# Ledger of designs, part 86: miniprotein binders against q9h3h3

Target 1, 235 residues: q9h3h3
Amino acid sequence: EDGFTAEHLAAEAMAADMDPWLVFDARTTPATELDAWLAKYPPSQVTRYGDPGSPNSEPVGWIAVYGQGYSPNSGDVQGLQAAWEALQTSGRPITPGTLRQLAITHHVLSGKWLMHLAPGFKLDHAWAGIARAVVEGQLQVAKVSPRAKEGGRQVICVYTDDFTDRLGVLEADSAIRAAGIKCLLTYKPDVYTYLGIYRANRWHLCPTLYESRFQLGGSARGSRVLDRANNVELT
Below, E stands for the ipSAE of ESMFold2; O stands for the ipSAE of OpenDDE; V2 stands for 0.75 times the mean of E and O plus 0.25 times the DockQ between their complexes.

## First folded at step 9 (miniprotein)

Design d30
Fold by ESMFold2-Fast, scan of step 9:
Structure d30 (fold): chain B 235 residues (1-235), chain A 103 residues (1-103)
Amino acid sequence: as target 1 above (235 residues)
Amino acid sequence: GSRELRKEVRELILKAWLLVFRAVELAEKGDYEEAIEVLEQAAELFRDAAELAERAGDPELAIRALEMAAWVLEYIARLLEKQGKPEQARKAKEEAEEIKRKE
């Protein structure tokens, strides 16, 4: 958050990616084992660096659930980064559309819905709902951060395979809402993460592509989704 | 003990990533020479972290740290090519390939 620099938060995220993950993999594990796994590893209790008094004695970078049909595809990240450097020196405008084209060219298409919640029952309940949706096939893959030593909010990331597929992104939002999630959601394409697009970037780009707010009066999806890049309501 | 070594590994990894992000900022400004110097320091820290992770009994973390060192070396090579230093870029690529071969 605002308590840390963007660089410090990014460094923490990269360090977490390098530590072991606690994974429920529905491709190899029966769905009937999920509830026991969720009870064993509630995210509010799993500690980032391990504690003999917590569910884990060893460091955990992420707690993740892989759906039965999950097939990871990060695309050509190296080619993306090289092209990004060339774009910056070309004098061409750097816009959401230009970044989208770069991502498509290099097949870096994944993205994620993000939600930030304080440690506690509501976080654990939200994660359980998301995890069940993944195992049941309504979502493809998700992860949640463990509890940091200094506290603070934890993040749940719900991935989609193609951020340019608006219907797929909206379908994921709908599934998240159907799981009982009512908090603010923001959607970030992984291309923005790989290129270092954060809140105060020099290109004045919005760091998230979509924003979802829960609305009780909303039909079908139970939420209103805003295209942050174009400031246009999609619903 | 191994718990103390694991803490040192985490500190090295965090420091290495902070240097990587600083180098990215420098490279974005066109300060390639300074960016390369910072990235060389980051690559050394990732290699140190890998060695220490092995001693801490965490070979998977050691492999990931080596993978990150290789990635940093490839980034260094690209910046060296932008500076018109193909010989140094080749050397950095060779170091990265050696690391990947050991995985």
Scores: ipSAE 0.213, ipTM 0.626, lowest interface PAE 4.5, mean pLDDT 84

Design d31
Fold by ESMFold2-Fast, scan of step 9:
Structure d31 (fold): chain B 235 residues (1-235), chain A 103 residues (1-103)
Amino acid sequence: as target 1 above (235 residues)
Amino acid sequence: GSRELRKEVRELILKAWLLVFKATELAEKGDYEEAIEVLEQAAELFRDAAELAERAGDPELAIRALEMAAWVLEYIARLLEKQGKPEQARKAKEEAEEIKRKE
C-alpha cells in the first residue's frame, strides 16, 4: 500500500471505533451460539453503513469476538501522547526501545496481528477460524472490518495483551496458523498506531514489529517469523 | 434523508481524522504552525459532525464527536505551548473545557 493509504486506513479505523460494534462475547454467550452468529454476520456481507440487503440495518464499525478471559485495557493514551511530544522535544533518540519504554510507562501494551483479505469466501472462512480459536481460548480477542467500498480489502486484527511479551506474540501466531490461516501476517503494537508510526516516518522505524509468512510442510512451526525491528529471523 | 445524513456524518468524521493524522505528520517535522491550522479544521469538522449527528437522531455519536473536538483543541494547545504562545494555549484549553462541560 502507499503512504496515503496507510494514513487513510488509520483514519478509517479511528472513525470505525466511534460506531457500534457487532460483538460475540464468550464471557456471557455460550460457545454453541457462535456458528449461528458467524452465519448471520459474515464480514464480506456486513456493510459499514447498513446498506440495503446487508445483514445490518445500522452502521457497524467493527465485528468482534471476545474470549472468556478478555479484559479490556487501553492504558493511558492521553498521557502517552503528551509524553511522546515531550520526548520529541527532548533530543533523546527515538528508537523501538524508547517507544517500548514509553508504552510500558503509560500501560499502552496491547498489539495485534493484522491480515488483509479481499471480501469473499476466503475472508469469511478465515474470520470463522479466528473466531472459533478465540471462543475456544487459543486467542484472546479479535475483530474484522465490515465491507466499506467496492473492491476494498478488509482487515482482521488478532490482539495480544502485551507486545513486549515476545513469547505471547509468537504463541498467538501459532494459534492463528493452527486455525488454518495461510496469508501474510504483520504485528503492530497499538502504541505505534496512537503515535502515528506509519510505513514512512522520520525516525526510519519499521511500522510493524513482526512479520509471519506461512510455510507449507517441512517447517517445525508452520510459519517463518521475522523480527522487523532488529532484522532477525526468529523461526 | 436519514440514511444520507448518517453517511454524511461518517464522511465528516473520516475527513476530520485524516486531518488529525496529517497534522501529526506536520508536527513530527516541526511544522507546528501548519499543524495547528490543519487541527483547527479538524475540530470544526468534528463539531459539524456532532450537529449533523443530532439531526440524524444519533445523540451518542454527537457526544463522541464533541469529545473528539475537545481532544483536538487540547492537542492544539500543546502545539501552541511548543511555539512559545502560552496565552493562546490557555484559550484553546478553555474552549476544550467549555465543550466538555456543555455535554
Scores: ipSAE 0.606, ipTM 0.883, lowest interface PAE 1.1, mean pLDDT 86

Design d32 (at its last look DockQ between E and O 0.84; V2 from the best seeds 0.00; counts 0 for: pae E 2.0 > 1.5)
Fold by OpenDDE base, look of step 10:
Structure d32 (fold): chain B 235 residues (1-235), chain A 103 residues (1-103)
Amino acid sequence: as target 1 above (235 residues)
Amino acid sequence: GSRELRKEVRELILKAWLLVFKAMELAEKGDYEEAIEVLEQAAELFRDAAELAERAGDPELAIRALEMAAWVLEYIARLLEKQGKPEQARKAKEEAEEIKRKE
């Protein structure tokens, strides 16, 4: 993906964040209602702008599921941005370690596993599996993009509370694989998004920390996870 | 109709975000003057989106668009401070706070 494409996708995501979300909140809604909700709002049919004949009549930014343990905490994003701007002005070297320390200092620790799927049965099935895993407490929170354009891929985001907790990141990968998802997964910290660190940045920082590939047979995890920063396999 | 207005609002918001990301790249390169100009355009698009959202009967989106306009103005203020323009930075902060008081 060209740097321009990454910026467009980021702008689309930010614009989507400003629209209403379709949310299933397991903290307030019985788990027994999940199947009916999934049937009512299949991601492949929910449209970004509330097109005629879609399950939604109004625009939808995201479809989301909140687990029992979900607590929204964005940290000090403004302080993070100010510190980042000061760091850029200082001319000091910027490394992945620098970003990690900034994230810790400002409590901006969230990250997400990302998967891109074509609209249709496979997407809706994958989303249903993830939504169940969230409601069952194996995952904390997930969202999926609605259908925007014909032929466009939809993205499922599965969040973890701390991108610096390698075990938590790996546990989320395992839960995603247990839900039957076999596609490529990439893990991205939210701090990189807040700081505008995309592909082809001047510091050559990779915005993807981890990559997970499904593996048939052998290990109990069913995936091979690569640390992209260190180019080391973790599984 | 209302649907066309809603679409136009979202087109404005998307354009504003594209400008924000362009400005962030410019600022990263040290092109602060050009970054500020681009951010001023983004702030205006968010304001336009807010006005149009009100007309479309979506006051919640209007508020969110104004919040983004204020955020952009605060970013402009930080860049103006880096340029050694403290009076202009203060004015941008005051404008951001005025937007927040009207929400």
Scores: ipSAE 0.729, ipTM 0.925, lowest interface PAE 0.5, mean pLDDT 89
Fold by ESMFold2-Fast, scan of step 9:
Structure d32 (fold): chain B 235 residues (1-235), chain A 103 residues (1-103)
Amino acid sequence: as target 1 above (235 residues)
Amino acid sequence: GSRELRKEVRELILKAWLLVFKAMELAEKGDYEEAIEVLEQAAELFRDAAELAERAGDPELAIRALEMAAWVLEYIARLLEKQGKPEQARKAKEEAEEIKRKE
């Protein structure tokens, strides 16, 4: 398309990771402080490069909320990359299964549900709902991008610790829906980004594992979740 | 001013990451020589970003940019090994270690 490509979005995320983050850490901060923190740092107003007229005078890469039980584990990314290169030169088939096994072996398991929203009240409201779910324990950790350019969309990322744990991924989707989110969600394991698999590739691997669409289902509200990699409907 | 310098540093870092992902795509296709050329450009952009970050009063970002330059040089070394160029690979590794040793 003529907008931000997957490559450009990935590069922006990596660049943002290198800058300071604004963090509400529920492991060390009382939950009663969350509402004031959300009012002070609405993502539609926090600027990527800093502005005396915004909540931040200095650059901010991400705005994040850590849950009480959050324990970051990026795994052995270096070992993963070395094993991936060995797999490529071995002549063995490269499939979702073999990549999944490399991720498990090297404990590079994190993944995230992504949603893209325009700057404004709806973004700030969605982020507040997600942040409260994290602090209340329904989600583990989340972050949202600051405002980088006029008219550009911002992204909310809701992480799970293990992309191979389908039930955990689906439970996170349910918690996002319970927080009032109705937009399209896509789920991406971090392993694909570390290996440079972010677009169509020669191995026909799909870096988006799941897609979630809001729907009313029979007597209950829920979401329709598609396993994008295998093209199988899960719910 | 300093605000423009801060934005310029971030633009260099973004360009460097775009080149890293482009190089990964080239390496995926087996185009190792082209991937290495693109990665060499990425390493220089990360180093330029580090220098500019220091001048802009952001030493922490400068350190992170140098860490990324070292990472890129290590990636270059691995691709050079795949091409059967062990002496060039050794020099790239030594350059990466020199960057890591400082700061």
Scores: ipSAE 0.693, ipTM 0.902, lowest interface PAE 0.9, mean pLDDT 88
Fold by ESMFold2, look of step 10:
Structure d32 (fold): chain B 235 residues (1-235), chain A 103 residues (1-103)
Amino acid sequence: as target 1 above (235 residues)
Amino acid sequence: GSRELRKEVRELILKAWLLVFKAMELAEKGDYEEAIEVLEQAAELFRDAAELAERAGDPELAIRALEMAAWVLEYIARLLEKQGKPEQARKAKEEAEEIKRKE
């Protein structure tokens, strides 16, 4: 809807990626320390720029939790970007299918479920539930933005390692719902981010691949997931 | 003070990314001359951010800002090639390589 707002949010995320992160790494930190860490660094109180009185004195780009099985691999992003430019000059049609194939060829397969929440107890509670799910092994890795200004919404990103593995993406949605989260979730493959496809574009590509809505009295998973690229319900 | 200096670095970086996205839109419309002008401004902002980050005692951020400036120059080179200006494209790529060596 708002292309300017989407571009500004993307630019803020790119800038935040360049700053230090506050990380709970289950690969090197005992799970019994998680509760104390969550209490010390609630995302509604951790400030983007290290404001006086916050738990952090220095800028923080993201607050993150890494699961025991987390193995970072962003793939061949430079090769992906080069192939994208070649595709644009080739005169061949650009479709969701061609982007999917580029992502596969260059091993840029990660993606994320996103949720947007206002600062406060609800955000901190949702984050705590996600962080526990990551440490317990139901999810692989998640991050949450710090507080940048009064009243601004914050984002929780829950990563999956392969957006083409539809069952794996749906299992992550189920794990998020099992953590008690009822808000709208949207899923975005990282390939769109690396190619700068954030909003309406001349190729009519939709960077949001799936939407998940909590549904009272629904399936055991408690969500209704729509595939936006094919306009078909997956659940 | 020092805190205000560090905040200024991050403001420069944010402005640079906004210009990059604007240039991407211009390039998609085929407005390559305007896109290149905007990208040159973005590269300058990343270089300014790197210099300021160094003075603020944040060499890690300075390195990352220089990496982004080099990436912007590579992008400029690709747009220059699309305009049929391969000599200017080679100069932009050489400038990007020079920045990478200083890292």
Scores: ipSAE 0.430, ipTM 0.779, lowest interface PAE 2.0, mean pLDDT 86
ESMFold2 (binder alone), look of step 10: mean pLDDT 87; pTM 0.870

Design d33
Fold by ESMFold2-Fast, scan of step 9:
Structure d33 (fold): chain B 235 residues (1-235), chain A 103 residues (1-103)
Amino acid sequence: as target 1 above (235 residues)
Amino acid sequence: GSRELRKEVRELILKAWLLVFKAFELAEKGDYEEAIEVLEQAAELFRDAAELAERAGDPELAIRALEMAAWVLEYIARLLEKQGKPEQARKAKEEAEEIKRKE
């Protein structure tokens, strides 16, 4: 372990969700203003708790960019959680397919590609590329964590609206690669967070559905994607 | 609000969420009594965070912390139902509703 467990990362993300977000909303803001906004709020300099020496004096949970077509839908999380508890009691097999069906039934479909980067120029450059892809329509929505501690990595999350739409998940991966991102990416459905599946679990479910690794060779795409849940190479 | 007080509020919230995720692990194992105990601690921490957030001049965070306390109480109620304790579950649901009404 690197001193941070999956529990700690999940808890930090939920705590961050409760604080104000710095948002560039392309639904109401001209795309021409993005470069100035990115220069004003580079994620390596925005502090989690606010600091007079940073761009923000007040706490910031997330820095986000919403695309023009972004339409959030969290689904019925309460109904999902109740159904999950009933499933655990039922004796029915708990598999990726069963969880997928619960998510579909309750419309809890969003998921995200995750990348972890150290604070600095490379993080800010990667975020700028992702943000431009969102504003230009290649991605739907993304967020990045502010700087919380010296030497700690920050996370960029790139969301898709339906984790069961494999083509949509792969299209997001392609857009991330086209934006110049070369680091390891992992894909997590939000349903897993609501059900507590963020680590090794009793049912041996993989807490990430997909893994994407940059590849230099070939003409098909900029990455090799593995479906971890079904143990299938997709690219 | 004071920077020290603002930091303390966020530390309480982080601690509360750590307990929520610990409760998920305990509930997964069928350890409902332990999960409920941990969740009761989490609800108290969210309430403490709400009070401190108000004192720090952050009423929006206070409201969100109370919403989380109510959500935790609703989760406690579901686990109590799993244990066959409907009267205790009803009380937890009523406490959650009371918190939401006071917002």
Scores: ipSAE 0.621, ipTM 0.874, lowest interface PAE 1.3, mean pLDDT 87

Design d34
Fold by ESMFold2-Fast, scan of step 9:
Order: C-alpha cells, then sequence, then structure tokens
Structure d34 (fold): chain B 235 residues (1-235), chain A 103 residues (1-103)
C-alpha cells in the first residue's frame, strides 16, 4: 500500500515535469512584482489540467520561483542511470556511499526539502512565505504542485544545489522555519528520484536523508533535524 | 474537444510513468524479461501520448513524450545487454535513435 502511494507520487512528479511551469524568475523580474504574482497564482487555485474559473486555462505542471542567483544544473542523469545499472551487475557493494559517489561523478547533486499540505489558505500562506524567502535570497529555488481535479495534498519542494553539503541543507531548513513553516519536512536527494528509489528496496537505501520537525521553544533554529540514515539528532 | 484530449494525454503519460517505475522494481529484482515487457508497454503509451498531444495542439509536449519513448527504449536496450542479447539491444537503440532523429 505504501509502495503504491510512493509509486503514484513519483509518477505524478515525472509527468508534471513534462508540462509547462508557471515561473516567477527573480533573475529577470523585479522583486516588487512578486506579491501580485502570488495573488494571481495561489497554488490552491491553480489547476493541473486547466479549468474554467481557475487562474490557468492551460495545463500547469509546477508553479516555481527562481532566486536571483539560481543556475539550473541537473547533471548527467543519463550517465548516472547507465552507471547505476552497471553497478548492479558489477558485484560491487551498493550502499549510500556508493550511490553518493555515483551522484558526485555524474554531477547529480541537487536535493530538496518536501512539505505536503492540503489545498487551502495554509498551503497558499506557506508558499507565499517560501517564495518571498527565495526572492530575498535566503533560498535558491522552490516549486509547488498545482491542485489535481480529484483533490489530495499538494507538495512544496525547496531545492538545495548539493545534498552532500550538510551545512547547506541545514541552512535551507533554518530559512524555511524563519519563513514561518511549522509542518513536517523531509529531505530527499534527486539522485534517488532519478534512480527510482522511492520506497523500500533490496539494498535498504532510505530515499529520505533528513527529517525536520518544528519545536516551539525547544530549539534556537525552531526545529529538530534528524539524520534518518544514522538515526542521529543533528539539532 | 481539445480540453478532453489534453487530459487524455496526461493520463497516458501518468500511466506510462507508473509502468516505468514498476519496471525499475522488476529490474532491481532481476526480473529482466517482465521489466522489458512492462517497458515496451510504457514506450507505446508515450508514443500514443505524443500522437494525442500533437492532435491537441501541443507539439512541445509531443516532443517530450517522444523523448521519453526513446529513453525507455534505451533502458530496454541496457536490460537486453544484461541478458546477453546484443542484437536485440542494438535494434532497440536504433529504434530510439530513429525517434530522436524524427522529433
Amino acid sequence: as target 1 above (235 residues)
Amino acid sequence: GSRELRKEVRELILKAWLLVFKAVDLAEKGDYEEAIEVLEQAAELFRDAAELAERAGDPELAIRALEMAAWVLEYIARLLEKQGKPEQARKAKEEAEEIKRKE
């Protein structure tokens, strides 16, 4: 059952990547235009396939905000996939370390903090906070899913450029908390997504590297971050 | 209408991706024959999606769907190589290259 949900979520994300994105690009658009853009495209109202009465008449895969310094680089995903398949037949151990090395070799280093929220005011408010943090330079880039016709939770993804840079990952968590976000966050390297590692697998690899929980008064950063692989509290 | 076609295209693409992830799980377990069969279905769904996208007036999505069909065929070729079937792998690679060349 969990596998079905994870598989469906992964497939939805891949399908969404193939459709047009609604983008606020701070590299070319003045920051003063952000509030009007957020009001025009609240994620709870933007529909996946386009509908009468929604802000969009055409399909939308993602709603995104690019920071002023954002430089997209997905790395060599094809080379990564070929190397992963070769690794599986090589007899070499498959561990988080060997997967990390493949990601480094092929420059597939990006990762993301994920939060899942029901459509409504809280989603729109959370997205607005994240978008402002991106435009103000505290975060690099973020995206949020549009509303599917059948309903269900929507996802906000906040990207960092290097999942092997723990300090950078933790800095992004801190910026998310500073933006007022209080829900559960999980961090996933994109390398796991590209290789189809989204559930329990034969190598016991966990696609979630970190977990962040909000704690009022218990942490100077506003959250506790757990290293899921080692089951160690980092904050 | 075109709105119905747009939704049908996305449903085919979603179904194709579900089959791709199912094939990844099968390949992980060493079930290469079943993985290849599932991937062949995925490639056909991406090709069907490309045709419907073109009819829906969305040539850019049609191109992306064809690119995914080619990617799936390349994955099939790699699994065929793992099975020691280089001639079948070569044919799959040629089919992928033909798709990429023709849009």
Scores: ipSAE 0.667, ipTM 0.896, lowest interface PAE 0.9, mean pLDDT 87

Design d35
Fold by ESMFold2-Fast, scan of step 9:
Structure d35 (fold): chain B 235 residues (1-235), chain A 103 residues (1-103)
Amino acid sequence: as target 1 above (235 residues)
Amino acid sequence: GSRELRKEVRELILKAWLLVFKAVYLAEKGDYEEAIEVLEQAAELFRDAAELAERAGDPELAIRALEMAAWVLEYIARLLEKQGKPEQARKAKEEAEEIKRKE
């Protein structure tokens, strides 16, 4: 059952990618307009399929903020998939290192910090903090899911352009914490989603690379980050 | 009405993606024949969604749904090659190419 739940979350994300996004694009929009945009489209109120009583009458897949330096690059996903299938038949061990190399070869490098929050003030406040960090240049790009018909948690995704750049991933964590975020964060490379590595997988790989927990007064960064693959704390 | 059609399109797309991820799981286990059957259903759902999206007045979503149908057919072709069925694989690739040309 748990595997089907992970598949359902992945399917919802892919379906959402196909619908229109509400975007604040700092490349073309003055930063002074952000607060009004955030007030108009709080994620706890924006509905997935549209509702006359909500901020949107039409379906919305994602609510996103693009930083001034944002340059989308999904890499060669088709080549990645073909090479992955060849790797599976090669007899070579399938490890985090092998997948990392495959992702590098095909330039499928993006990854994201994930946080799940219930609809409400805390979600809207967290999203506003993240959005401001993106517009101010401390983060590159972020998105948040709209509210689905049934009650449940919404997800904020904070992207980095290269999951193999550990320093960059950790700097993003620090920026998230500096924005006032205190909930649990997990980091997932997009290559894992494309290759079907979510929860339980045949190779027993951990579906996330890092986990970040808020630590009041303990860390200069405001959090403790764990490398989940190696079960090692990072400084 | 139009609102009902738009909701139905998104239900078809969600169902198609659920089948895609089920097929990925089956392919990981080496159950290629079952994975292909599930992917054929997914491709049909994406095509149905594209037709319904056109009728709902959403040609952009229709194009994206057709792109996904073509992607699924290419995945089917690769699994057919793994089964040693190159003629069936070629037909699936041709079908994907035809969808792409009509975009």
Scores: ipSAE 0.650, ipTM 0.888, lowest interface PAE 0.9, mean pLDDT 86

Design d36
Fold by ESMFold2-Fast, scan of step 9:
Structure d36 (fold): chain B 235 residues (1-235), chain A 103 residues (1-103)
Amino acid sequence: as target 1 above (235 residues)
Amino acid sequence: GSRELRKEVRELILKAWLLVFKAVELMEKGDYEEAIEVLEQAAELFRDAAELAERAGDPELAIRALEMAAWVLEYIARLLEKQGKPEQARKAKEEAEEIKRKE
């Protein structure tokens, strides 16, 4: 949609995936060690390519926290790709609904809430809140990008295991808001990444499924969530 | 020295991924021939990155870069099949297989 830098951001993310990750894994590490780990590796100070003055001397692609119950499942990506090729040649309509069914059939269900923040105290505070929610079980898994040389915005990714589970996606949004996050959030299913849906495409698909905006008090839940595919407010 | 090579490796990897996403954009437009050319450039950059990563003392990154080169070559093979060029597709598959054997 507005992804004038979407291809570049996707390329940066893929390159980052190829470098080492700094991981706090709550499946094998006591929760009591999280605070020390967060103090050692604040994302505003961890550098993408390493620096003698930073916490890392070597390149770091991502800083991640895995929850106690985290169980990675990428699904059948090869089957998804083959089915996508068949769909394109079948003459059947390519819509959010048909992609959803393709993803379900091949169990490629994960997705993520994305937020972009400038390097600094607010980023580190937001990441600490998200990391704590992951370790305490309100969220499943999250990652944050390290600081690039230029000092552009950094991204926090908060994953859910099933993008078709609307309640689960909304619960993750609620947990992010409960951690004190007030910035714009967008939700992207990983199936869109595997199929190359990053910006304006010939299928006219919005590259994100949901958008969340913080809303102050009243009878509102604390955020307003929009279903981008149907242009319908959910909260 | 080694630090300069490590920076150059990351620059090549980023350029390779930018070309991969450029090829995806071209494929969406139905420009398969141009997409194949761009992917061939991406595969070459991943292979160059792997060679430099080894010289920089980063064998893990070298292996991952080779895996990406093989993945791109397999994608090229599938696109060549769609273009009715099975001989070229076979050669791309053989290049990918050769890379996989060496890891």
Scores: ipSAE 0.634, ipTM 0.886, lowest interface PAE 1.0, mean pLDDT 85

Design d37
Fold by ESMFold2-Fast, scan of step 9:
Structure d37 (fold): chain B 235 residues (1-235), chain A 103 residues (1-103)
Amino acid sequence: as target 1 above (235 residues)
Amino acid sequence: GSRELRKEVRELILKAWLLVFKAVELFEKGDYEEAIEVLEQAAELFRDAAELAERAGDPELAIRALEMAAWVLEYIARLLEKQGKPEQARKAKEEAEEIKRKE
């Protein structure tokens, strides 16, 4: 945490989505230009509002890298929200399973691995590793928040296209670890964000599906992944 | 538009989203009337942000803010339907469609 509530972090993310993004798009830009772009826009220096001395003169919501095969699909978020409201009124049990079914029905399948890092060299180095993995095709798409406040952490989000595809989620974790990331990672389906599952909730749902902790190398996998809802080790 | 105006627009948008998430929490608790009241405030803030964004020379953000105001009005309409107030819900939907048409 960085002194904000989970609701405040969610609100900041929604507000940031409404502002311009600084994007390296591998679908239209040669991979050879990535290192220069990363040097020009390190996330520890890009400011949310385009502060004096930052590389951006205008507000920036997110810094993002799109992979060569990236095809955005947000699904039917409006239909999802209407169905969620109907479900709550129905008196039916609200469980991870019922949320999963709503997400499948409305094609709101994307999810993300999250990591929170303080502004500085480690953040910039982690982002560069993730960005290279995206451009090289090991990951599909990623974004990082700009610097907003003094002492606040920034977040790197690494997306997968289908949170119900456990193997795909685990493959993304492996690629993140192969990129040199050693910090704690948590995985959150976007459906949870749209429906307001962001920490304490009256249904006692875990706000994230998976947790990944770094393990010392020497085995094929660089991390231990836990299914948070069932407290079951997957790796 | 000045740098100060651009920052003020973003502050209004952040406040509006904070109210949206507060309304979601109120709805989850069954406090429908309070949720609607908070959403009405959020819609007003998004509309104020849109007006200020235009004055700041940011028409794209103004359009996004109006789109969010319309979305909030649709949310209000669904909550009104759950309270058995279909006529008020219809008016909220019409207000949202009016915003979309002017867009």
Scores: ipSAE 0.671, ipTM 0.891, lowest interface PAE 0.9, mean pLDDT 86

